VH-VL binders against Myosin phosphatase Rho-interacting protein (MPRIP). Designs and how they scored, part 21

Target 1, 108 residues: Myosin phosphatase Rho-interacting protein (MPRIP), of Homo sapiens (Human) (q6wcq1r43to150)
Amino acid sequence: KPIYGGWLLLAPDGTDFDNPVHRSRKWQRRFFILYEHGLLRYALDEMPTTLPQGTINMNQCTDVVDGEGRTGQKFSLCILTPEKEHFIRAETKEIVSGWLEMLMVYPR
Below, E stands for the ipSAE of ESMFold2; O stands for the ipSAE of OpenDDE; V2 stands for 0.75 times the mean of E and O plus 0.25 times the DockQ between their complexes.

## First folded at step 12 (VH-VL)

Design q4 (from p1 with light chain D50G; framework fv_nivolumab; at its last look DockQ between E and O 0.95; V2 from the best seeds 0.85)
Fold by ESMFold2, look of step 12:
Structure q4 (fold): chain C 108 residues (1-108), chain A 120 residues (1-120), chain B 107 residues (1-107)
Amino acid sequence: as target 1 above (108 residues)
Amino acid sequence: QVQLVESGGGVVQPGRSLRLDCKASGFTFSSYAMHWVRQAPGKGLEWVATISGSGYETYYADSVKGRFTISRDNSKNTLFLQMNSLRAEDTAVYYCAKDYPYDEGYFDSWGQGTLVTVSS
Amino acid sequence: EIVLTQSPATLSLSPGERATLSCRASQSVWKYLAWYQQKPGQAPRLLIYGASNRATGIPARFSGSGSGTDFTLTISSLEPEDFAVYYCQQYDYWPLTFGQGTKVEIK
């Protein structure tokens, strides 16, 4: 059951912010839905029939931290999982603050 | 059906300004990133600028940074390009282009273009 | 900035022949590559996105392949309406960039 949703920008898979050229990669606009059981799904649009581009299992999330130092982008967050780091950002402070509040409940 | 209609092209002297308009119809304009792409006579395509659906984010080619401003009025379904300090190398057909599915960076619909000639 | 180099510059073929157009990126753009067709006096038309997905309404004779740095547009059997200039374009990095074009012309 969805509990939160909205448009965010997602750093493309394989982005390494220690590589300076990757800081110019185009972030991907995706519609994110957080489900009550901890699945964070993202897709090209908000339609339920759209095949998801990917998911993040928030139940395996170890931390959600400010992303600006790593990404160089305002209003960004880093979602840490055992396998990889996921980087998201919002267009405004208000949007990212709402997402942080919702996502921060999952680490431990 | 998607329609993009550019206007505002013409002949101007170097150093002068010109504003291009692109009127959009047949889709929810505010949901889509929009782009300007130009083509000098007999030459290839050059990306000029991009604006996000909300208008919050803009990006420019280095050749136009500081001189051109992309903007949009979502209530009027209109995209703009303000072109200041025009130079001879800005002479081109300017295309308005629509992103797909919303903000990926490729262009599924194009206008027919408006010619800008910068000449003494 | 990502430089896209298209080859050949000109491809002279007859109707019914197979066309193979190359686009090479200066660094990996993963699969974030599009192909466009442009006929004289007309706006470009999107053919392929995501390296290999045909855009809506594009005939099956057009196909795209490749990933990373090396990409190919194939036209399996040229029709008279296919003689045009073809551009590749990457959308993995800002600035967005186009290749210089390959002209497919009647031999």
Scores: ipSAE 0.777, ipTM 0.926, lowest interface PAE 0.7, mean pLDDT 94
Fold by OpenDDE, look of step 12:
Structure q4 (fold): chain C 108 residues (1-108), chain A 120 residues (1-120), chain B 107 residues (1-107)
Amino acid sequence: as target 1 above (108 residues)
Amino acid sequence: QVQLVESGGGVVQPGRSLRLDCKASGFTFSSYAMHWVRQAPGKGLEWVATISGSGYETYYADSVKGRFTISRDNSKNTLFLQMNSLRAEDTAVYYCAKDYPYDEGYFDSWGQGTLVTVSS
Amino acid sequence: EIVLTQSPATLSLSPGERATLSCRASQSVWKYLAWYQQKPGQAPRLLIYGASNRATGIPARFSGSGSGTDFTLTISSLEPEDFAVYYCQQYDYWPLTFGQGTKVEIK
């Protein structure tokens, strides 16, 4: 079952923040849902009928860190998985703090 | 059905200010990013500004940064463009545009446009 | 900013003919490209999004293809109402940018 959810912005796939040009890439507003079994899914909206566009297995997460240093974006986080880094950000400090609290328990 | 109606256009002298309004209907206004796009007479399309559904985030073209302000009143389903320090090159038809599906950066609905003429 | 270059500037064709419009980006925008149609005195109309997806209500004769830097809008068989100006637009990068347009006119 879902245990947490809300709107966040996601850096597009393939974004390389070491490339200054990519810092101008438009982040994508997506609805994120964290499930009890540790999957973090995101879709275009919150409707149950909307197919997810992606999934992050938080059970495989190695770290969740502040993303501002890497991305230059406030209220951003970097979710590190063996496969790749996932960059998300919130519109407010309060929102990202809530997500950090929910996600920081997973890193092994 | 989606409707966007711009107003506030007119003739103004350089250096003056003008505010454009866009009244939206037919959709949940606060759920969508909204945009202003302009078109100089006989020219192509130019993106001007974007505001997120919540209004927390705004983006501007370099040509208008520091002079134009995009804002919205979700309780009134209205989008605004405050234009200060107007220049001759700001002369254009200004379109209000709705994002699709929510905040992707392209536009599925447009108003009829309102003409802004900046001349001495 | 991403510069989108459309070609040709003008395309003169007859009804029933195939129209092929090009949009080239100065750098990759993946598939974050839209196409619009604009007729004189009217607001633009969305044709294609995501490089290849037809917007709601758009006839099947319109199709988009491409990814990265090279994109194409194809009108398989021109109808009289298709003679207009066509713009491409990228939404991968801020600022959002349009191509300069291609005018499809009747021969």
Scores: ipSAE 0.904, ipTM 0.963, lowest interface PAE 0.5, mean pLDDT 97
ESMFold2 (binder alone), look of step 12: mean pLDDT 94; pTM 0.956
ESMFold2, look of step 15: ipSAE 0.746; ipTM 0.918
ESMFold2 (binder alone), look of step 15: mean pLDDT 94; pTM 0.956
OpenDDE, look of step 15: ipSAE 0.902; ipTM 0.962

Design q5 (from p1 with heavy chain Y106W; framework fv_nivolumab; at its last look DockQ between E and O 0.95; V2 from the best seeds 0.86)
Fold by OpenDDE, look of step 12:
Structure q5 (fold): chain C 108 residues (1-108), chain A 120 residues (1-120), chain B 107 residues (1-107)
Amino acid sequence: as target 1 above (108 residues)
Amino acid sequence: QVQLVESGGGVVQPGRSLRLDCKASGFTFSSYAMHWVRQAPGKGLEWVATISGSGYETYYADSVKGRFTISRDNSKNTLFLQMNSLRAEDTAVYYCAKDYPYDEGWFDSWGQGTLVTVSS
Amino acid sequence: EIVLTQSPATLSLSPGERATLSCRASQSVWKYLAWYQQKPGQAPRLLIYDASNRATGIPARFSGSGSGTDFTLTISSLEPEDFAVYYCQQYDYWPLTFGQGTKVEIK
């Protein structure tokens, strides 16, 4: 069951924010859905028939931190999982605050 | 059917201002990033500016930063380009372009273009 | 910015012939490369996106390939209506940038 959702911007795969060149990479707007079982999926749009492009298992999340220091982008978050870091951002402070509230409960 | 209709082009002197409009129809306007792309006479294509669907984010080419402002009125399905401090090198056909699929940075639909001529 | 260099500048061919157009990026843009066709007095038309995906309504004779820094647009058998200028465009980095174009003209 989906419990939260909305549009966010996702750093493209392979982005290395330690590389100054990658700081100009265009983030990708994706529709994110958080499910009650702890999976965070994202797809090209909100259509049910659209296949997800990726999934983040929030049950494995070790931390959710502000991403501005790492990315240089306002309203960004870094979701840390054992396998990789996921960088997302919102267009407004209000939107990212809502997501932070929903995601910050998972880190363990 | 997607339609984009530019207007507002004309002949102006250097240093003057001009506003371009782009009326969109045939799609959910607010769901898509919109773009301006220009083409100087006999030259190639140059990206000018981008605005997100919500209007919260804008991006500009260095050649127009500080002089041009992209904006939108989603209630009117209209995209705008306010051009200030115009220069001769701004002379071009200005195209309104729709993003595909939503905010990826490529363009599946274009207007017919409107000519802006900056000359003394 | 990412510089896209297209080659050749002009390609002179006859109808029925195969056209191969190149686009080279100054650095990797992964698969975030589009191709457009433009005819005189007309707006550009999208042909290919994500390097190899044909846009809706585009004939099968158009195909795109490549990744990273080297991309190719192929027209397997030129039709009379295919003689035009072709542009590549990257959308991996801000600012968005176009190649300088390749003109496909009739021999």
Scores: ipSAE 0.907, ipTM 0.963, lowest interface PAE 0.5, mean pLDDT 97
Fold by ESMFold2, look of step 12:
Structure q5 (fold): chain C 108 residues (1-108), chain A 120 residues (1-120), chain B 107 residues (1-107)
Amino acid sequence: as target 1 above (108 residues)
Amino acid sequence: QVQLVESGGGVVQPGRSLRLDCKASGFTFSSYAMHWVRQAPGKGLEWVATISGSGYETYYADSVKGRFTISRDNSKNTLFLQMNSLRAEDTAVYYCAKDYPYDEGWFDSWGQGTLVTVSS
Amino acid sequence: EIVLTQSPATLSLSPGERATLSCRASQSVWKYLAWYQQKPGQAPRLLIYDASNRATGIPARFSGSGSGTDFTLTISSLEPEDFAVYYCQQYDYWPLTFGQGTKVEIK
């Protein structure tokens, strides 16, 4: 059922990159799991029993784009949904490239 | 169970260098962000630096940027602080601290500290 | 950087009394605030994380509340071992910052 997973850094809820103060906010390390049915779940650790901190419905995703221009952070992506923008980043180019390939199949 | 043991403190003249070590045990060291926090005599706590579990991400207080380097050797369960161009205001007890659950920014375990005195 | 202002600087109370310690942030830090206790000659000890969650092994007499800019640590009935210095710390923004501390001492 899970098709992809790994550690990423997530911008905290309520972060507005147009607000200069928010550019110094600490990103949150979360373990992301992408499920075959399009649910992208994240939690404090990789254990399946850990209560998720949140989810992103990739079936509602309208675009996945490079995030560096918006966030000022290397290896970042913006996941656009009708309800909100989600910003993730990885520690290396290889990690973020793998995630982009897995996620870019969803936008409509 | 979790143990953090700092070493390398001492008395040094301004402008000199010291390296602090923190040996860790009782947890999977490479999974956790690690921190240095200092406390000048009679004063409060000041965050100094943070390094991610992988070692790829580092962050520094403005007061130490360009002079201090945080690093880690995950094969030896050891955290380091290289302190160059030491100043009198760097005089403090230096604590190493462990994050929880991995990289939240608060500190669930602390060492007992090592004293650094920078004096002419 | 986020400045955390603790008040009062010193709180003189007797065992059995309620202690109320304040921490105010210069900008919203949401819930990302922790509290620590430090006794003389010892390393700090984590009490509260995410504004209101007690750390493992912390007695129920310790409670935290607040969000945004205004936070409170409450000790419902002071025990002899609770006379110490207390620090708040935010982790919403880099750099990580601490308040200046509140000393809780025997009246």
Scores: ipSAE 0.761, ipTM 0.922, lowest interface PAE 0.8, mean pLDDT 93
ESMFold2 (binder alone), look of step 12: mean pLDDT 93; pTM 0.951

Design q6 (from p1 with heavy chain P101R; framework fv_nivolumab; at its last look DockQ between E and O 0.97; V2 from the best seeds 0.84)
Fold by ESMFold2, look of step 12:
Structure q6 (fold): chain C 108 residues (1-108), chain A 120 residues (1-120), chain B 107 residues (1-107)
Amino acid sequence: as target 1 above (108 residues)
Amino acid sequence: QVQLVESGGGVVQPGRSLRLDCKASGFTFSSYAMHWVRQAPGKGLEWVATISGSGYETYYADSVKGRFTISRDNSKNTLFLQMNSLRAEDTAVYYCAKDYRYDEGYFDSWGQGTLVTVSS
Amino acid sequence: EIVLTQSPATLSLSPGERATLSCRASQSVWKYLAWYQQKPGQAPRLLIYDASNRATGIPARFSGSGSGTDFTLTISSLEPEDFAVYYCQQYDYWPLTFGQGTKVEIK
């Protein structure tokens, strides 16, 4: 059922990148799992017993775009859904490129 | 049992360099962000630097940026702080601290500290 | 950077009394606030994380509350071992910052 997974950094809820002070907010390390049916879940650690902190319904995703211009952070992506914007980033180009490939199949 | 043991403190002249080591045991070192926090004699706590578990991400307090370098050797379970261009204001006990979870930003284990004195 | 202002600077109380320690942030840090205890000659010890959660092994007399800019650490009935310095610390923003401390001492 899981088709991809790994550690990413997630911008905290309520972050407004148009406010320059928020660009210094500490991103939150979460373990992300992408499931075949378009559920993207994240949790505090990789353990199966850890309740997820949240999910992103990739079936409702309208776009996945490069995030560096908006966030000021290298290797970042913006995942756009009708409910909200989700900002993730990786430690390396290789990691973010792998995630982009997996996530880009969903935008309408 | 988590253990953090700092070493390398001492008395040095302003403008000189010193390296601090922190030997870690009792947890999977490479999975956790590690931190340096200092405390000047009789004063409060000041965060100095953070390094991610992988070592790819580092963060520094403005007071040390450009002068101090945090690094780690995950094969030896050792955290380092290279301290260059030392100033009198850097005089403090330096603590090695383990992040509570991978990189939450708060610390559940602390070493005993090592004293760095910078004086003429 | 986020400035954390603790009050009072010193709290003089007797064993058995209730201690109330305040930490005010210069802007919202949401729930991302921790409390530490430091006894003389020792490293700090984590008491509270995410504003209100007790760390492992911390007695129930310690409780934290608040969100945004105003946070409180309460010690419901002081024990002799609770006379120490207490620090708040925020982790919502880089740089990580501590308050200046509140010393809880025997009256």
Scores: ipSAE 0.683, ipTM 0.908, lowest interface PAE 1.1, mean pLDDT 93
Fold by OpenDDE, look of step 12:
Structure q6 (fold): chain C 108 residues (1-108), chain A 120 residues (1-120), chain B 107 residues (1-107)
Amino acid sequence: as target 1 above (108 residues)
Amino acid sequence: QVQLVESGGGVVQPGRSLRLDCKASGFTFSSYAMHWVRQAPGKGLEWVATISGSGYETYYADSVKGRFTISRDNSKNTLFLQMNSLRAEDTAVYYCAKDYRYDEGYFDSWGQGTLVTVSS
Amino acid sequence: EIVLTQSPATLSLSPGERATLSCRASQSVWKYLAWYQQKPGQAPRLLIYDASNRATGIPARFSGSGSGTDFTLTISSLEPEDFAVYYCQQYDYWPLTFGQGTKVEIK
């Protein structure tokens, strides 16, 4: 069951924010859906039938932190998982605040 | 049927201003990033500016930063390009372009363009 | 910015022949590359996106390949309507950038 969703921008896979060149990489607008069972899915659009491009298992999330220091982008978050870091950002402070509230309950 | 219709082009002297309009139809305008791309006579394509669907984010080519402003009125399905401090090198056909997949940065639909000539 | 270099500048071929166009990026753009076709007096038309996906309505004779820094647009058998200028464009980095174009002309 979906419990939260909306449009966010996702840093492309392989982005290394310690590399200044990668700071100019274009973030990808994706529709994110957080499910009750802890999976965070993102796809090209909001349609349920659209195949997701990726998923983040929030049950394995170790931390959710502000991403501005790492990415240089306002309204960004870093979702830390054992596998990798996921960088997302919103177009407004209000939107990212909503997501932070929904995601910050998962880190263990 | 996606349609993009540019207007506002013409002949203007250097240092002057001009505003281009692009009327969009046939798709949910506010869902898509919109772009301006220009082409000088006999030359290649040059990206000019991008604005997100919401209008919150804008991006500009270095060649136009500080002089051009991209904006949109989603209630009127219209994209704008305010061009100030025009230079001879700004002479080009200006195309309005629709993003293909909401905000990917490539363009599936184009207007026929409007010619801007900057000449003394 | 990412510089895209297309080659050759001009390709002279006859209908029915195979056309191979190259686009080289100054640094990796992964698969975030598009190809456009432009005929005289017309706006560009999207052919390929994500390096190898044909846009809607594009004939099967058009194909894109490559990743990273080297990309290729292939027209398996040229039709008369295929003689035009072709541009590559990257969308991995800001600013968005185009190649300088390859003109495919009739021999």
Scores: ipSAE 0.900, ipTM 0.961, lowest interface PAE 0.5, mean pLDDT 96
ESMFold2 (binder alone), look of step 12: mean pLDDT 94; pTM 0.956

## First folded at step 13 (VH-VL)

Design r1 (from q1 with light chain D50G; framework fv_ofatumumab; at its last look DockQ between E and O 0.91; V2 from the best seeds 0.86)
Fold by ESMFold2, look of step 15:
Structure r1 (fold): chain C 108 residues (1-108), chain A 120 residues (1-120), chain B 107 residues (1-107)
Amino acid sequence: as target 1 above (108 residues)
Amino acid sequence: EVQLVESGGGLVQPGRSLRLSCAASGFTFSSYAMHWVRQAPGKGLEWVSTISYSGKETYYADSVKGRFTISRDNAKKSLYLQMNSLRAEDTALYYCAKDYPYDEGYFDSWGQGTTVTVSS
Amino acid sequence: EIVLTQSPATLSLSPGERATLSCRASQSVWKYLAWYQQKPGQAPRLLIYGASNRATGIPARFSGSGSGTDFTLTISSLEPEDFAVYYCQQYDYWPLTFGQGTRLEIK
């Protein structure tokens, strides 16, 4: 069952913020849904029938940290898992703060 | 059906200003990023500017940064381009374009364009 | 900025022939590439997005392929209405950029 949801901007696959050229990559607007059991899914829109673009297993999350130092973007977060880092951002402090509160319960 | 209708083009002298408008209908305007794309006579397409659905993020081609300002009024379903310090190289047909599905960066609907001519 | 180079600049063919249009990016744009058709006096029309997905209402004779830096638009059997200018456009990086166009003309 969904616990939380909303629009965020996701850094595209393969983005490396240590590469200066990648800092100009267009972040992609995705609708994120956090489900019970720790599944975080994102898709092109909020419609339930839309095929998800991807998922993040929050049960494997090791940390959720402020992203501004890495990404250069205000209102950004890094979701760290053993496999990879996921970078998200919001247009407002209120939105990113709400997501941080929901996601910070998972890090081990 | 999606409709985008540009207006406000005309003949102006270099250094002057002009404001373009785009009236949108047939979709939930406030959910979509919107774009301006221009085409000089006999030339190809050039992206000019993008504004996010909320209006909080704006992006510009280097050739227009500092001179052009994109804006939107979601209540009026309208997109705008304020063009200051116009130059001869700004002469073009200016298109209003709609993103799809919301903010991907490609354009599924285009207006008919409005012509801007910058000449002495 | 990502430069998109289209080739050939002009392609002269007859109805019923296969057209192959190329777009090369100066750096990888992954699959974030679109193709547009523009006829004289008209606004561009979206044909392909995501390198290979046909937009709504686009005939099956149009197909796109490629990823990274090299992309192709193929029109399997040309119809008279297909003679137009074709543009590729990347949306992986700011600024958004178009190729210079390929003019597909009737031989």
Scores: ipSAE 0.781, ipTM 0.924, lowest interface PAE 0.7, mean pLDDT 93
Fold by OpenDDE, look of step 13:
Structure r1 (fold): chain C 108 residues (1-108), chain A 120 residues (1-120), chain B 107 residues (1-107)
Amino acid sequence: as target 1 above (108 residues)
Amino acid sequence: EVQLVESGGGLVQPGRSLRLSCAASGFTFSSYAMHWVRQAPGKGLEWVSTISYSGKETYYADSVKGRFTISRDNAKKSLYLQMNSLRAEDTALYYCAKDYPYDEGYFDSWGQGTTVTVSS
Amino acid sequence: EIVLTQSPATLSLSPGERATLSCRASQSVWKYLAWYQQKPGQAPRLLIYGASNRATGIPARFSGSGSGTDFTLTISSLEPEDFAVYYCQQYDYWPLTFGQGTRLEIK
């Protein structure tokens, strides 16, 4: 069952923040849902019938860190998995703090 | 049916200010990013500004940064563009545009525009 | 900013013919590319988003293709109402940018 959810901004796939050009890439507003079994999914909207665009297995997450140093964006997080890094951000400090609290329990 | 109705355009001298408004209806206004796009007479389309659904994020073209301010009132379903220090090159038809599907940066609905003419 | 260059500037064709319009980006925008149609005295109309997805209500004769830096809008068989100006627009980078447009006119 879902245990947490809300709108966040996601860095587009393929974004390389070591490339200064990519720092101007537009972040994508997506609806995120965290499930009790550790799956984090995101979709274009909050509708249950909307197919997810991607998922993150939080059980494989190795770290969740502040993303501002890497991305230059406030209220951002980096979710590290063996597969790839995922960059998310919120519009407010309160929102990102809530997500950090929910996600920080997963890193091994 | 989605409707966007711009207003506030007119003839002004350089250096003056003007405030555009866009009245929205037919959709959940507070769920969508909104945009201003302009078109000079006989020219192409130029993105001017974007505001996120909540109004927390704003973006501007370099040509208007520091002079224009985009804002919204979700309760009134209204979008605004405060234009200060107007220049001749700001002369254009200004479109209010709705994002699709929510905040992607392309536009599925447009108003008919309001004309801004900056001339001495 | 990302510069979008459309070609040709003007395309003269007859009804029933196939139209091919090009949009080239100065840098890769992946598939974050939209196409619009604008007729005289009217606001633009969204045709394609995500490089290849037709917007709601857009006839099947319109199709978009491409990724990265090279994109194409194809109209398989022109109808009289298709003669207009067409713009491409990228939404991968801030600032959002449009191409300069291609005018599709009747031969």
Scores: ipSAE 0.915, ipTM 0.964, lowest interface PAE 0.4, mean pLDDT 97
ESMFold2, look of step 13: ipSAE 0.772; ipTM 0.922
ESMFold2 (binder alone), look of step 13: mean pLDDT 93; pTM 0.951
ESMFold2 (binder alone), look of step 15: mean pLDDT 94; pTM 0.956
OpenDDE, look of step 15: ipSAE 0.910; ipTM 0.963

